VH-VL binders against q8k2p6. Designs and how they scored, part 13

Target 1, 141 residues: q8k2p6
Amino acid sequence: KYTSVCVGREEDIRKSERMTAVVHDREVVIFYHKGEYHAMDIRCYHSGGPLHLGEIEDFNGQSCIVCPWHKYKITLATGEGLYQSINPKDPSAKPKWCSKGVKQRIHTVKVDNGNIYVTLSKEPFKCDSDYYATGEFKVIQ

## First folded at step 3 (VH-VL; framework fv_bebtelovimab)

Design S28
Fold by ESMFold2-Fast, scan of step 3:
Parts: C-alpha cells; structure tokens; sequence
Structure S28 (fold): chain C 141 residues (1-141), chain A 124 residues (1-124), chain B 109 residues (1-109)
C-alpha cells in the first residue's frame, strides 16, 4: 500500500476544477466535479491522450472525462470505458451504453483540514492505463 | 512579453499607510487562472510573501500580516494595489509584484515573472 | 528568522558541481511537492529557476536541477559558470502561506 501524498489545497484546486500532480513517480490528474474529487492516471488508456485537457460530460447518468485525442469516455468515479453499442443493420435501434470494464486506474482522494491527499491504488493488479503511466510517456517533469 | 512595474512613495513615516501600485502588461487579470502577488525583501534579508489576488477577485494574505494588508485590482487599468497600514521602520524593504498562473490545469504555487522592485524606506 | 533553513554560503570552481540544501518541516517542504528556487543577482529582481521541486521554466539551463527527500529540498548546479554567482532562495507552499529560505550566497572561485 502506498502512503498518501498531499497535492494541494481544496480552495486552489476548486478554482481550476482540476489539477495534475506527481505522486510516487506516477502522474495523476485530480478532477473536482459536482462537489466530488476524482483522481486517475493522467494519460488515457487508449493511446495515452492527456486527460487533464479533456472535457467532462455526462453519459448515461455518469460523469466522464472525454479524452481529447480520440474522444474515449472514462467514468470519473470508477475508471470505466463507456461506449455506445450500435447495430448497423438496424439503424432505428437506440444505441445502448456499455462498459469495457475498468480501463483507467483511479486513485483515492481524501480531504483533511482543507488539504487534498492522493493515495495510489494497486487494484486492479493490471490496468490498461498502466502502460502510459511511467517512462517516456510522462507529461509532467 | 509579461512585464510588471511597482510604483509608490520611496519614503514613508511610521504609522502612515503605504500604498503601492503594480502596473502590468502582456496578460490580463480577466484571464482564468491568472493572479498577481506582492512580496518584499528587507535589505540583505529573505523574501517574504504578503498577498495575492486572483482573476476572480479571490484574495489571499500572509497570516502574520493580514490585519494590516488590503489587496485590490482594477482589471481595466491593468493594475493591482496593495495597502499596508501602520507602517514601521521594520517594513523598510524592496517591494515586488509578481505574476502567477495555472499552467494549463495545474494549480501553481510559484511566481514566474517579477517586477523590478521599488525600495520603500520607513524613516523615523 | 526565515522559515526554511539554507546554508549562508557555498562556493565552487568553474566546471564544478555544487548543491544547496533547503530544510523545512512536514507543514511545508515535507508536506507538499511545491518547492521553488529563485536566483537573484545584486540589485536585481528574483528569477525563477526551479518550480514544483524539479521542473525548469522555459529558457533555464539543464545545469540547474532540483530534488527533495523528506523535509529537505536541494538545488544542484553542475558545470559552474561565473554568471551563476548570485544569491539563491528556496520557497515552499505552506497551506495558507508561502515561506522562504534565508538565502545562500554562491561564490564562483
């Protein structure tokens, strides 16, 4: 288990509604959205797109960060990749929202005395975003 | 491209109120994420942060000095003003204004561009 | 007295490497990854050299590097040059404050 790292003050993060940080040599983005904090690996699981530059939009009742590179939708709360399943042979059918499962590693955020703490998550053991989380893909140096 | 310049009296008497103006160019205080702070440095001593103001008029003050300080902005004039009450000889220092901004979405806690400074002497 | 402790002076010869330490507490240097270093030549304003422990602003030589371990941050200058002779100040975010070190006078022999 990783120790928690203080990444800043509530009052400052809330101004930008997001921030980036390096936690135990891992680059993360923290989002403040609808009164809640969410942290995840900074690079999108699909192709390493910079999630901190993405837009937050709601899909099927879930708040998601939309990767600016390929528009992949990642839930803020769980790190799941959302997509719409369509049947080209039935164009009148409504698309259904589906999950690819947890693809983006999320991390724990807690607030204590106005300070924001991030604790890195080791679960799941393997996560698609891990490939982009270290080495030459680093955004913040 | 970003420039800041401090102005105000160079000599003040104890108990008076010191008013300093920072005039800047190359950025706007209407831009989200931008702030301007005030710092000082007594001759031969360390820097001390005094106050800062953000684009949204949020104001922050040094805890030890907050009762003496007022920071304000005039976005249309590209100016930030600092007032310090009950001036004392120990307040003799070079006063700087400085720019700060979020680096895109990164919350920042540093000052990247500084004015040249203005020396204020408090004479008894 | 300054909140952060730096050596008063350090010296080195051209081409040498030197390191300047900056020691605080768990409420500033040890509690956050928001350490900055400023260079100041006589009669001039401070210039940002390092921010957020180890990052360099655009235009700052890679001879300047920063690091942190526990409550102590360090600025290392490699390949010393005459123009590096200046005062160096560390700074840390401290929750509701910005705190500074007392400064280190670097002399290039």
Amino acid sequence: as target 1 above (141 residues)
Amino acid sequence: QITLKESGPTLVKPTQTLTLTCTFSGFSLSTSGVGVGWLRQPPGKALEWLALIYWDDDKRYSPSLKSRLTISKDTSKNQVVLKMTNIDPVDTATYYCAHKTFKGVIVSYYFDYWGQGTLVTVSS
Amino acid sequence: QSALTQPASVSGSPGQSITISCTGTSSDVGGYNYVSWYQQHPGKAPKLMIFEVSNRPSGISNRFSGSKSGNTASLTISGLQAEDEADYYCSSYAGSDYVFGGGTKLTVL
Scores: ipSAE 0.041, ipTM 0.685, lowest interface PAE 6.5, mean pLDDT 88

Design S29
Fold by ESMFold2-Fast, scan of step 3:
Parts: C-alpha cells; structure tokens; sequence
Structure S29 (fold): chain C 141 residues (1-141), chain A 124 residues (1-124), chain B 109 residues (1-109)
C-alpha cells in the first residue's frame, strides 16, 4: 500500500500550472488545468519524452498533454493515448478519434488544507509508461 | 551573470526598525518564475530564512517572524527591501539576499545565487 | 517540529569518502523531496551544492552527490580534497517555511 506524499502547496503550483516531484522513488508530473489537478508518470509511454515540457491541448473534447518528442496525445484525466484513424471504406471522410487504452500511468491527487498530496496508483497492474519510470530513464532538470 | 549585494546600517539600537536593501543585476524581477529572498545567520549559528518575494508580488514570510517583517520590491531599480521592526540583540546576524527561479518549468525551493552578506549588530 | 538534525562535525582524509546526514524530526518536513545542500567557507556566503535531493548545479563537481531515504537526506563527498573543508548546511522546503539544519563542520585531516 502506497502512502500519500505531500509534494507542495496549492498556491505554488498555480504559479507554473505544473510541478515535478519524486514520490516513493517514482518521478511524476502534476498538472493544474482548468481548475483540476492531474498527476502521471513524467516520461511518455512511447519513447520516454519529458511530459512536463509538453503543451496541453484539447482533442475530441478531452484535455491532453502532447509529448514534445513525437507529439503523442495523452488524456490528463485517464492516461489514454489518443490518435486519429482513417475509415478504410471512405478514406475521404474526416479521421475518427480513437483511444489506444490507458498507456500512461495516472496517480491520485488530493488537495487538503492547501497541501497537494500524490498517491501512486497500482492500477492498471502493468502500464506502458512503467518501462520509463525507473532509474536509467530519470529526467534531468 | 547573476549578482546580488546587500546594503543597510551595520549598527542598530534595540526597538528600532532595520531596513535592508538588496540591489541585483543579471536578472529581472519582472521575469516569470523569479524570486528574491532574505536569509540571516547569527555568528556561529545556522541559516534562517526570513522572507521571499516573487515576480508577481506574491510575498512569503517565516511563520515565526511574520509579524515583524515586510518585504517589497522596486522592479525598475532592481531592488528588494526588507524591513524588520522591534529589533533586539538576538537579531544580530549576517543578512543575505538570494535569487531563486524555476527548476525547469516548475517552482523551485532553493536559492542558487547569494549576495556577500552584511553584518548587522544590535547593541544598546 | 520542523527542525533538521545534522552531526556537528565529520572528518576524513584526502582521497576518502565522507557522508553527512540530515534527518527531519517529523514526516511533515521529511516527506518533501525539496532537499538542498549548501557549502560555506569561513567569512563567505553559502554556495548551492545540491538541490532537490540529488541534482547538481552547473559547475559543481560530481564528487558531491545527494540521496534520501525516508526522513534522512545524505550528502556524500568522494575523493575528499583540502578545499572541501567547510561548513555544510542542509535545507528543506516545508510548505510554509524553508528549514535549515544546524550545520556540519567538515575537517580534512
């Protein structure tokens, strides 16, 4: 069982709208976006790109962090990889938004008395971003 | 390059107000993410944080000294001023001002460049 | 309590490694990973050596390394040199305060 770790103050993260933290030896990024907090593994599931340096954009009504390395789109709320697919029966039609499923491990954020707490998530049991969440791939700042 | 320099009286009397000025170069306190703090060190003792001001005029104070401290900035003059009221002999210390900025894209919690310090002696 | 505890002194011989500990008296302080280490030579201003537990500023020798386990952070100096003789202070951000340890005097024998 993971315990919650205090990573900072609400008044501090609101200055930058994001922060990085080490929680139980795991590097995470916390985003403050549209009044909500979202935490996830700091390295993109695709090739370990630094998500804390990415831009937040909306795709198909969902707010996503866009990895700066290969532009992979990851939903802030669920950690799903979004992509556009072509309809093979009608390739002239607009591409359809699809999900690859949960690829980026998200973590629980709780705000209590102005303090921001992160609890590491064990769900799902295996997640693609886990590969980049260990020692050799630690983000240099 | 970043430089900071403290100035103010070197000898003050108990009950007076101490005013210290930090003059800096190599950065602007209008730049997002930048802050300037004040710290002190009594002779032979540990460092103690006093106050911090950010580019957006957000002010933070040591909880134990908050009622005695006022920090302000003059961005156009590259200056940060600290005022401490009701000064006492226990306030005798070397006072430092120091720079801080983001660690990458997030708020930092360390001071990376320091002034040389100014010794303030409180005596009757 | 928000105090950080350091040993008053440590000593080592040139070429050896030494470690300085910094222990938070409570998990409210020790839970944060915003640990910094400062070096201070007599009569001089502090110099940042390590920030956020294990990161080095540009220009700081890789002989200096930081780590943390539970409520205890550690500064390790390898290949000890005469110029390393100084006072070392740990610091942690504790939400509403920046807390400093009492300082450790390093003597190079």
Amino acid sequence: as target 1 above (141 residues)
Amino acid sequence: QITLKESGPTLVKPTQTLTLTCTFSGFSLSTSGVGVGWLRQPPGKALEWLALIYWDDDKRYSPSLKSRLTISKDTSKNQVVLKMTNIDPVDTATYYCAHKTFTGVTVSYYFDYWGQGTLVTVSS
Amino acid sequence: QSALTQPASVSGSPGQSITISCTATSSDVGGYNYVSWYQQHPGKAPKLMIFEVSNRPSGISNRFSGSKSGNTASLTISGLQAEDEADYYCSSYAGSDYVFGGGTKLTVL
Scores: ipSAE 0.352, ipTM 0.795, lowest interface PAE 3.3, mean pLDDT 88

Design S31
Fold by ESMFold2-Fast, scan of step 3:
Structure S31 (fold): chain C 141 residues (1-141), chain A 124 residues (1-124), chain B 109 residues (1-109)
Amino acid sequence: as target 1 above (141 residues)
Amino acid sequence: QITLKESGPTLVKPTQTLTLTCTFSGFSLSTSGVGVGWLRQPPGKALEWLALIYWDDDKRYSPSLKSRLTISKDTSKNQVVLKMTNIDPVDTATYYCAHKTWGGVIVSYYFDYWGQGTLVTVSS
Amino acid sequence: QSALTQPASVSGSPGQSITISCTATSSDVGGYNYVSWYQQHPGKAPKLMIFEVSNRPSGISNRFSGSKSGNTASLTISGLQAEDEADYYCSSYAGSDYVFGGGTKLTVL
C-alpha cells in the first residue's frame, strides 16, 4: 500500500495538459485530457520510450498516448496496449482493433481543493512497464 | 542569454505604493510556458516569493500578501511590473525578478535565472 | 504557513563533503518533490544549483547533488572548495506558494 502524494495544482497542469513527477521513487506522467486526469508510469512498456513526449490520439473510441519511439498505443484510462489485428492469409478482411491487455501501469489520480494527488497502484499484479519504472531507466534525472 | 534587471525607487515612505519594473532580454513573455516572478529578501533574512505572471496573463500571488500585490506585463516592452500597496518598514528588502519555464510539455516550479536585485528601503 | 527548516550553519575543510538538510514542518509541504536549492554569495543574486530534488542545471558541477527521504531534502557538496562558501537556500513548491528555508551559511575552513 502507498500513501497519496500531492504532485501539483490543477490550475498549473491545465495549462500544459501534462506533468511529470516522482512518487515514492517511481517516475510517473500525469495527463489532463478531455476534462479527466490520468497517471501512468513515464516509460512505455515496449522499450522504455518517454510517454510524456508522446501525442494523444483516439483509437477505437479510446484516448491513447502514442509512444514517440515505436508508436505503441496505450489507453489513458486503463493502460491497455492497443493494436490492429491483421490476417496475412486474408488480406481482404478489414483490420480489427484489439487489446494486448493491461501493459502500462496506471495510478490513481484524485483532485482535492485544487490539488492533484497520485496514489501508486498496488503491487499484487505485474505490468510490463514495471521493468522501466526505476533505476538506470530514470527519465527525469 | 537570459537576463533580467529590476528598477524602481530605492527609498519609499510608509503608506506609499511601491512600483518595481523588471526589464528582460533573451526570452519573450509571448512564449508558451514562460513566466516571470518577483521575490524579495530582507537584509540578513530568507527569500520570500511574492508574485508570478505567466505568458497567458495568468497571475499568482503569495497568499499572505495577495491583497497588497498587483503584477502586470507589457509583452511588447519585455517588462513585468509589480505594485505593492501600503508599504511598511518591514517591507525593506532586496527585490528580485526571475525567469521560469515549463517548456510547454511539463510543469516545473523553480526559478532558473535571476536579476541582480534592487534594494528598497522603507523609512520616513 | 509551513516553513522549511535548515541548520543556520555548516562547516567543512577543503576536499571534504558536507550535507545541508531541509526539513518540511508540514506533510503538505514535504509531500511535494519540487525541491530546489539556491546558492547565494554575499551581495549577489541567488543561483539555481539543484531543481526537482536531484537535477542539476547545465553548467553546475557534479560535486553538488540532491536527495530526499520522507520530508527531508538534502544538498551534498563533495570535494569542498573555497568558492563554495556561501548561503544555501532550499525551496519547495507547496501548491499555492513557493516556500523557502531559512538559509544555511556554509563556511569553508
Scores: ipSAE 0.308, ipTM 0.763, lowest interface PAE 3.5, mean pLDDT 86

Design S32
Fold by ESMFold2-Fast, scan of step 3:
Structure S32 (fold): chain C 141 residues (1-141), chain A 124 residues (1-124), chain B 109 residues (1-109)
Amino acid sequence: as target 1 above (141 residues)
Amino acid sequence: QITLKESGPTLVKPTQTLTLTCTFSGFSLSTSGVGVGWLRQPPGKALEWLALIYWDDDKRYSPSLKSRLTISKDTSKNQVVLKMTNIDPVDTATYYCAHKTYGGVIVSYYFDYWGQGTLVTVSS
Amino acid sequence: QSALTQPASVSGSPGQSITISCTGTSSDVGGYNYVSWYQQHPGKAPKLMIFEVSNRPSGISNRFSGSKSGNTASLTISGLQAEDEADYYCSSYAGSDYVFGGGTKLTVL
């Protein structure tokens, strides 16, 4: 429903493998990782940590951005929060990877003639990262 | 503190090649995310971007002037050189070099520190 | 001609607020959030005052603010001071180029 916004050139983001942008008054980070572009709200759903300063690491076969504040792991492709569960009755058992569901709002990235376009996502209607996407939590603007 | 200074001839004849050198301090072109650009301003006119070079030797040129421009760097000397071929009286301008941060996470398209500028007059 | 359109001049008195407009197209000001403003005193190099539409570099007074609506960016200077008298240039990223406005001469009366 939002119009797409050109945020830069493909050659520029590939150089740094990430960039930040303001799209319709919303702060986003765009990652270029393993040949794919991923955009999401810039502040972590957990407590507003700056995701653009995080590290990208693979967990359970999925590429994630790791929030620098509390090390929460967010999948680049789907915005899911990943964590390791433990068995309360046997804490010595090997932890299992689980998903909290979609917690970080992701946005659509399209490349056309070397230009990178971001379209803000309205789905899901409510996402945990929305709390940090406006007001006094804004970083760039 | 970041400083830049332009040097080169103050008078150039038409059809010659103009060579300008930018010498800088306070940063290194070995640092990921750093670039140096060249801009010019004819007397009483608007600024015009000419060229840009990044730490990884990636080069960008103004579309209208790219056939006349060559930008290069010597990272060990903290220098960036611009060459403009087939100089013409309309190329008379103050030439500036400027620092640009492309810090990996914030894509920048602005110049934050500028040299003092060097006036180049093109006349016969 | 300059790619971005600015008024040639603007004036105000000390303590007053003024606004300078910068109009481009959807391929520059309207297409990106990469608008910058530079201040230039006579005989001096340009100084970055605003970047990415509304951000101030360290050391720049909060009297300077920037905004954008559609294809038009604006620089507002509040509480005018004598030292604000200068030429102001807007700039925008334009995909393969960096474009500039023709400049606005601010006179503090």
Scores: ipSAE 0.007, ipTM 0.621, lowest interface PAE 9.3, mean pLDDT 87

Design S34
Fold by ESMFold2-Fast, scan of step 3:
Structure S34 (fold): chain C 141 residues (1-141), chain A 124 residues (1-124), chain B 109 residues (1-109)
Amino acid sequence: as target 1 above (141 residues)
Amino acid sequence: QITLKESGPTLVKPTQTLTLTCTFSGFSLSTSGVGVGWLRQPPGKALEWLALIYWDDDKRYSPSLKSRLTISKDTSKNQVVLKMTNIDPVDTATYYCAHRSFGGVIVSYYFDYWGQGTLVTVSS
Amino acid sequence: QSALTQPASVSGSPGQSITISCTATSSDVGGYNYVSWYQQHPGKAPKLMIFEVSNRPSGISNRFSGSKSGNTASLTISGLQAEDEADYYCSSYAGSDYVFGGGTKLTVL
């Protein structure tokens, strides 16, 4: 179990509605959206795009961060990759929103006495975003 | 490119109010994320942070000195003013103003450009 | 009362490498990991050398590098040169307070 790390003040993140941090040598982004805090690995599971520079948009009733590199949609609450299913043999058919499952590792955010704490999650044991969370990809910008 | 310069009295008497002005160029204190801070360094001692003012007029103060400090800005004049009340000989120091920046982590504070500093001596 | 502890002095010879430590106490800094390093020559204003533990500002020599292990941040200067002789300060934002270490005097022999 990782210990929680104080990454900043609630009043500061609410000004920008996002922040980046290094927690136990892991780069994370914390979003403040619709009254809730969400933390996840900073690099998109698809190709390592910088999620902290992305836009937050709602898809199929779920708030997502949209990776600026390839526009992959990642749910803020669960780290799921959302996509639209399309049939190339019937392109006029209505697309359906689907989930690839949990692809982006999310972390626990706790607010205590105006301070924001992040606890790294070890679950799931293996997550696609782990590939970009260490080594040569460790760059906060 | 970015420059800051401190101005104010070089000699003040105990119990007076010290007023220091920071005049800057090369940036606007209306740009999101920008801030200007005040720091000091007594002769032969370590640096000490005093106050910070953000682009949106939000203010931060050193907890130990908060009751004595007031920071304000005049964005149109490119100036930030620090006032410290009830001055004491222990407040003798070189006072600096500095540009606050961050590398995408808004709660991470660092000062990337500094004024030359102004020595303020407190004596009777 | 300093939340960040630095050695008072460190020395090295030209061409050598030296490391300056900056250790946070749990009572003062807590878990914040946003460490900056400043260089100060006598009579001059401080100059930012490293921010957010390991990032260099534009124009800072790659001889200067920063790292962190546990609660200790380190500034390493490789290929020491005479002009590196200065005071070095670490700093971090800790809660509602921005704190500095006591400073380390680097002497180039």
Scores: ipSAE 0.005, ipTM 0.562, lowest interface PAE 12.3, mean pLDDT 84

Design S36
Fold by ESMFold2-Fast, scan of step 3:
Structure S36 (fold): chain C 141 residues (1-141), chain A 124 residues (1-124), chain B 109 residues (1-109)
Amino acid sequence: as target 1 above (141 residues)
Amino acid sequence: QITLKESGPTLVKPTQTLTLTCTFSGFSLSTSGVGVGWLRQPPGKALEWLALIYWDDDKRYSPSLKSRLTISKDTSKNQVVLKMTNIDPVDTATYYCAHKYFGGVIVSYYFDYWGQGTLVTVSS
Amino acid sequence: QSALTQPASVSGSPGQSITISCTGTSSDVGGYNYVSWYQQHPGKAPKLMIFEVSNRPSGISNRFSGSKSGNTASLTISGLQAEDEADYYCSSYAGSDYVFGGGTKLTVL
């Protein structure tokens, strides 16, 4: 387990409804949505798009962050990539929502005495977003 | 291209209220994620944070000085005003206003651009 | 008294490296990764040199570097130059406050 890192105050993130932070040299975004906190790797698993600049929308009853680059939908709670598929046995039916599985690494968020703590997740062992979480994709300061 | 400049009286008497104005350019306090703070530095001493105001009118104050401080903004004039009541000779300091980003796209807890400072002497 | 402890002075010769320490508690330096360093020349406003422990703003020389271990942050200046002579202040976010060190006067011999 990684050591938990305090990234800020609850009163601060609630005001912006999101924040970016560096936790153990890994860039993360934390979302505050519908009373819950969700943390994930900052760059989209598809092509490294900046998730902190995306819009939050509900798809098939699940709240998702939508990557601003290519509109990939990522569930806030589980890091799953959502997409629409066509039912081949009923081609006149509208596409239905499906999951590609966990593609975006999510991290644990804990609130204690008004402080927000993020603990980096090592599960799953390999996650598609890991490719964009290395130093070469960090923004130049 | 972000600039800030402090203005106000340079000599004030004990028990009066000190009013300082920060006028800035290169950014707007209508922009989400922006804040302006006030800090001071007594001659030869450490910096001390006083107050901070954000784009959404959220105000933060130093716990030790909160009862004496009021921070406000006039977004249309690009100004932030600090008022400090019941001034004392120990309040003699150079007062700075400074810019910071907060929340939204960038989380920061540092001040990146500072005004030149204005020396306020409190004496009778 | 200042909340963060720094040595009052440090000195070095041109071309040498020096390190300035900044010690706090688990509620500031040890509790957050939000340590900043400011350079101040006589009569001038502070200038941000390092933020979030080890990051440099655009235009700041890579001779300036920062680090942190536990409750102590450090600023290292390599290849000392005459213009580095100044006061250096550390700062940390502290939840409801922003705290500062007492300052370290760097003398370039």
Scores: ipSAE 0.030, ipTM 0.668, lowest interface PAE 7.3, mean pLDDT 87

Design S37
Fold by ESMFold2-Fast, scan of step 3:
Structure S37 (fold): chain C 141 residues (1-141), chain A 124 residues (1-124), chain B 109 residues (1-109)
Amino acid sequence: as target 1 above (141 residues)
Amino acid sequence: QITLKESGPTLVKPTQTLTLTCTFSGFSLSTSGVGVGWLRQPPGKALEWLALIYWDDDKRYSPSLKSRLTISKDTSKNQVVLKMTNIDPVDTATYYCAHKTFGGVIVTYYFDYWGQGTLVTVSS
Amino acid sequence: QSALTQPASVSGSPGQSITISCTGTSSDVGGYNYVSWYQQHPGKAPKLMIFEVSNRPSGISNRFSGSKSGNTASLTISGLQAEDEADYYCSSYAGSDYVFGGGTKLTVL
């Protein structure tokens, strides 16, 4: 288990509704949305897009960050990639929302005495976003 | 082009209240993420942060000086005012106001543009 | 005394590299990645040189670089030039405060 790292003050992040931080050499983004904090790897699992520059939108009742590069949808709560599929036996039906499973590594956020702490998650053992979490990748606007 | 300029008395007597005004241009304190802080530097000594005010009127103060400080803003005049009560000779310093932003989507904790500073001498 | 510890002075020759250290505690330098460095020439306001440990503002020479290990942050100036002669102050966010070092006078010999 990683130790928790204080990344800022609750009153500060709530103004911007997001922030970026480096935690144990790992770049993360923290979102404040609907009264809750969500932390995840900063680069999208698909091609390393900058999630901190994305928009938050709801899909199939779940709040997602939308990667600005290719519009991939990632749930804030679980790091799942959401997509729409079609039913070939009923082509007149609108696309159905499906999950690719956990693709973006999420991290634990705790608030204590107005301070925001992030603890890096080792679960799942391997996550697609890990590929872009190394120091070899730079933030691209 | 962000610019800030401090103004106020250059000489203050002990026990009085010091009032300093920061007048700025190139940004608005109605813009989300923006703040203006006050810092000081006694002659030959280190910088010391005093106070900070954000666009949403949230105010932060140095823990050691909080009881003596009041920061306020007038967004329509592009001004931020600092008041320090019960002035003492040890408060002799160059006082600076400085710009702070959240960098868009990123929370920041640094001051990127500074005024020229105004020297305040506490004497007698 | 200042909250962050810096050497009082450092010196180097043109073309050389120098490093200035800034040591705090786990509640400031060691607890956050919010270390800044300011350059101050005599009679002038401080100028931001480095923010968030290692980032440079637009217009700041890449000869200036920053790093951090544990409770100690460092400013390195490579290819030293006469105009680099100034006082350098480190700063760190400290939760409810912004703390500063005592300053280091850089002399270019």
Scores: ipSAE 0.215, ipTM 0.740, lowest interface PAE 4.7, mean pLDDT 88

Design S38
Fold by ESMFold2-Fast, scan of step 3:
Order: structure tokens, then sequence, then C-alpha cells
Structure S38 (fold): chain C 141 residues (1-141), chain A 124 residues (1-124), chain B 109 residues (1-109)
């Protein structure tokens, strides 16, 4: 397991409701939403879009970050890609919310004495967002 | 363009209270995300952060100096005031006020525009 | 209080590259990835050169670059010019405090 890294003060992130950080050479975004903290890889699993510049919206009862590049919807709590499916053979059927599974790697956030700590997650072993979290997509080498 | 300018006494006596005023233009301290901080630099020494005030009147102080410092703002006058009590010769320094906002990240921890500085000498 | 450690001085010739280190003396400071670098010419206010380890404000030459490895941040200046001669300070956020390095005097030979 990775060691936890202090990324800032709770009182600061609550003003902005999000922050970006580099944790063990990995770029992450931390969101504060509805009283909870959520951390994930900063680059969207689809095409590397900047999630820290996205909007948070609720879909099918789940809070999601919406990637500003292609509007992909990622759950804050689980890193799942959400989409609506339609039945092409029955256009009168209502669209259904579906999950593509965990596509965006999420990380653990803990608050201790007003400080925010992030611990990188190794689960799942491979995650689609990993492609954009290494190599030439990193800002800091 | 963002500009800041410090003003106050250039000579103060030990045990007095030092009052410094930062007057700025090019931004408003009513704008969400904006803050103004105070820093100092003794002659030939490193920079030291003193205090910071945000648009929502949230105030932050250097842990080592917290008991001596009071920061306040007058948004309508575009001014931020710093008061330091029980002044001592070791407080001789150039004092700077500086701007901070949401820069390139959501929570910035840097100052992007600085005033020219005002030298304060503490001597009897 | 935790400090950031910089060398007191560094020197180089015009056209060369130099690197200034900034090492956190404790993990509390080194754990934050919000390192900034300021340039200060004699009698002038500090000028922001690098923020958040490697980002440049508009108008700052790409000859200035920042990086970080472990608890050590570095400012690299390539193609040294006479006007680069100045004091350079690193800074980081350490929870409740903004900490600054002791400063490095760059001499362009």
Amino acid sequence: as target 1 above (141 residues)
Amino acid sequence: QITLKESGPTLVKPTQTLTLTCTFSGFSLSTSGVGVGWLRQPPGKALEWLALIYWDDDKRYSPSLKSRLTISKDTSKNQVVLKMTNIDPVDTATYYCAHKTFGGVIVPYYFDYWGQGTLVTVSS
Amino acid sequence: QSALTQPASVSGSPGQSITISCTATSSDVGGYNYVSWYQQHPGKAPKLMIFEVSNRPSGISNRFSGSKSGNTASLTISGLQAEDEADYYCSSYAGSDYVFGGGTKLTVL
C-alpha cells in the first residue's frame, strides 16, 4: 500500500470545493461534494480530459463529475462510467441508466485535525484511467 | 492590471503597535476566491509569511506570530490592514502585501502579484 | 516549524544551465506538491516564476523550469543570461503555514 500524503487544509478545499495534487508522482483531483471528499485520477479515462475543470451533476441518484471534453459521466464515489442506453428496436422504451464498470481510479481521502490526506489505491489492479496517469500525460516528471 | 501598495510608518519604537495598510487596484476583495496576504523580509534574510485574508473575511495567521497579528479588510476602500502588537527590533523588515486567487489550480498556495514593499525600522 | 533548504549560492556562465535545489527538512513540508519559486532583484519585490512545482505564469521565459523528486524541488534555468542574476526563493504550503527557503544567490559569471 502507498503511504498517505497531506495535500492541504480542509478549510481551503471547502472554499473551492475541489483541489488538485500530485501524490507519489500521480496527478489527482479531490472533490468536496455534499459533505464528502472524493479523490480520483485527474485525467478522464476516455481521452484524458481535465476532470478538475468539469461540472458535478447528479444522474440516476448518483453524483458524477462530467468531463468537459466529451461529457462522459463518472461517479464520484466509485469511479464508474455512467451512460443511458436505448433499445433501437423499441424507441418507445424509456432509456435506462447503465454502468461501464469502474473506469476511473479513485483514491482514499481522510481528514485528520483539519488536514486532508490522500492514499493512492491499487484496486482494481488495472484501470482505464491509468493510461493517462503515467508517461507523457504527466505534468511533473 | 493588478497593483498593490503598502503604506505605514517607516520608524516605530519597541513595544508599540505597527499598523500597515495595503491599497490595491485591478481586483476586488468581494470577488470569490480572492485573498490578500502580508509577508516580510528582514534585511538580508528570507521571506516570511505573516497573514492572509480572503474575500469572505476568513483570516489566516502564521502560527509563530498569531498572538501578535490582526488582519482586516475594507472592501469598499480596496484596503487590507495588518496590525502587529509589541513591536521589537527583530521585526525590522521590508513588509509586502500580495494578491492571491484561484490561479492555475482550485486552491492556490502562492502569491502572483506583490506590492513594492515598505521598510519598517524598529528602534528606540 | 519545518524549513526548506536551499544552497546559499550558485553560479554559471552565459548560455549554460544551472539548477537550484529546495529540500524539505521534514515530511510535513515535503508531502505538499505546491512548490513555488520567486525571483528577486536587489531592491525589488519578489516575482513569481514557477507555481505548483512546474507551471509558469504568463510572460515567464521557458528557460525557467521546475521539477520535483521526493522531498526535493528544483528550479532549472537554461541559456543563462546576465539579467537572471538575482536571489531565488522556493516556497511551499505546510498545512497552517507558508514556508520559504533561505534563498539562493545566482551569479552569472
Scores: ipSAE 0.051, ipTM 0.680, lowest interface PAE 6.5, mean pLDDT 86

Design S40
Fold by ESMFold2-Fast, scan of step 3:
Structure S40 (fold): chain C 141 residues (1-141), chain A 124 residues (1-124), chain B 109 residues (1-109)
Amino acid sequence: as target 1 above (141 residues)
Amino acid sequence: QITLKESGPTLVKPTQTLTLTCTFSGFSLSTSGVGVGWLRQPPGKALEWLALIYWDDDKRYSPSLKSRLTISKDTSKNQVVLKMTNIDPVDTATYYCAHKTFGGVIVSWYFDYWGQGTLVTVSS
Amino acid sequence: QSALTQPASVSGSPGQSITISCTATSSDVGGYNYVSWYQQHPGKAPKLMIFEVSNRPSGISNRFSGSKSGNTASLTISGLQAEDEADYYCSSYAGSDYVFGGGTKLTVL
């Protein structure tokens, strides 16, 4: 189940800087950004939005995929949901960037001889994006 | 409308080099995202992919045949050329060239327009 | 052995539905979203019928539909017509290769 799967050629993903694949019956998106590969569940943890159609933007020094449906920000490297918090005890303070923790399951990407391999990640044990990736609420094409 | 047409010898002797030309219209091989591939089908057998060339001159080859294949393009002539060395009777097949594209962000391989094919017989 | 396995033949009567399976001999090939289906009439070039598992090119009848479950992709033809009699090939991008199934001959009785 967690064996690595070849999903494509490095030269192909570099042309569009992203691709989609099915790995052990799980839909993933692979991003190529700033020389690095990042794989995660294709459906946003919030409401199943298509992350492969989102924009990549930097927030608080971290590159994120922005879900096109409700603009939720997910770090490429860790799958963390980022948001700006307002301090209710000091409404004049600038909003701060905060993390909701790991919400989007990320998967391991390895490049070998120009081939891109994805290995599904078991950790964390439960991840919010699992809701749209497995079981009765799984979103398929 | 996209059209492609294969041309080349219909009879080739063993050990020779086969050269096939694909001439196309209705698209440019300088357009981002576009490629042209070569495929073949021996009589009564399954399709087999041989090679692909992209708009940016990136080339891909079937792993089993890579040492025998060279693909090249002449964008100004709307042509893609395939060369296969050391031809053998088992290479007898109908050879096709075909158009490949990708849709925006999602990359996948499929050939949406095909030439009519050219039968190449390898016999002494 | 083909990396993608299809039945050699299937048959049906006009108006019926038939399904052609395409099973990866390894999970790596079957895991891709890049499954395509081609129709080929005798002496003719292949015609793309389905791409990326379930998408139809413009101009292809909605009688043709694609699906995938686990390592098996399926092409379903509903309301079978005499003109559907042809060979059908599945294909998938397999990293360093682009592989085809062995083909299925559909006979319309």
Scores: ipSAE 0.008, ipTM 0.642, lowest interface PAE 8.7, mean pLDDT 86

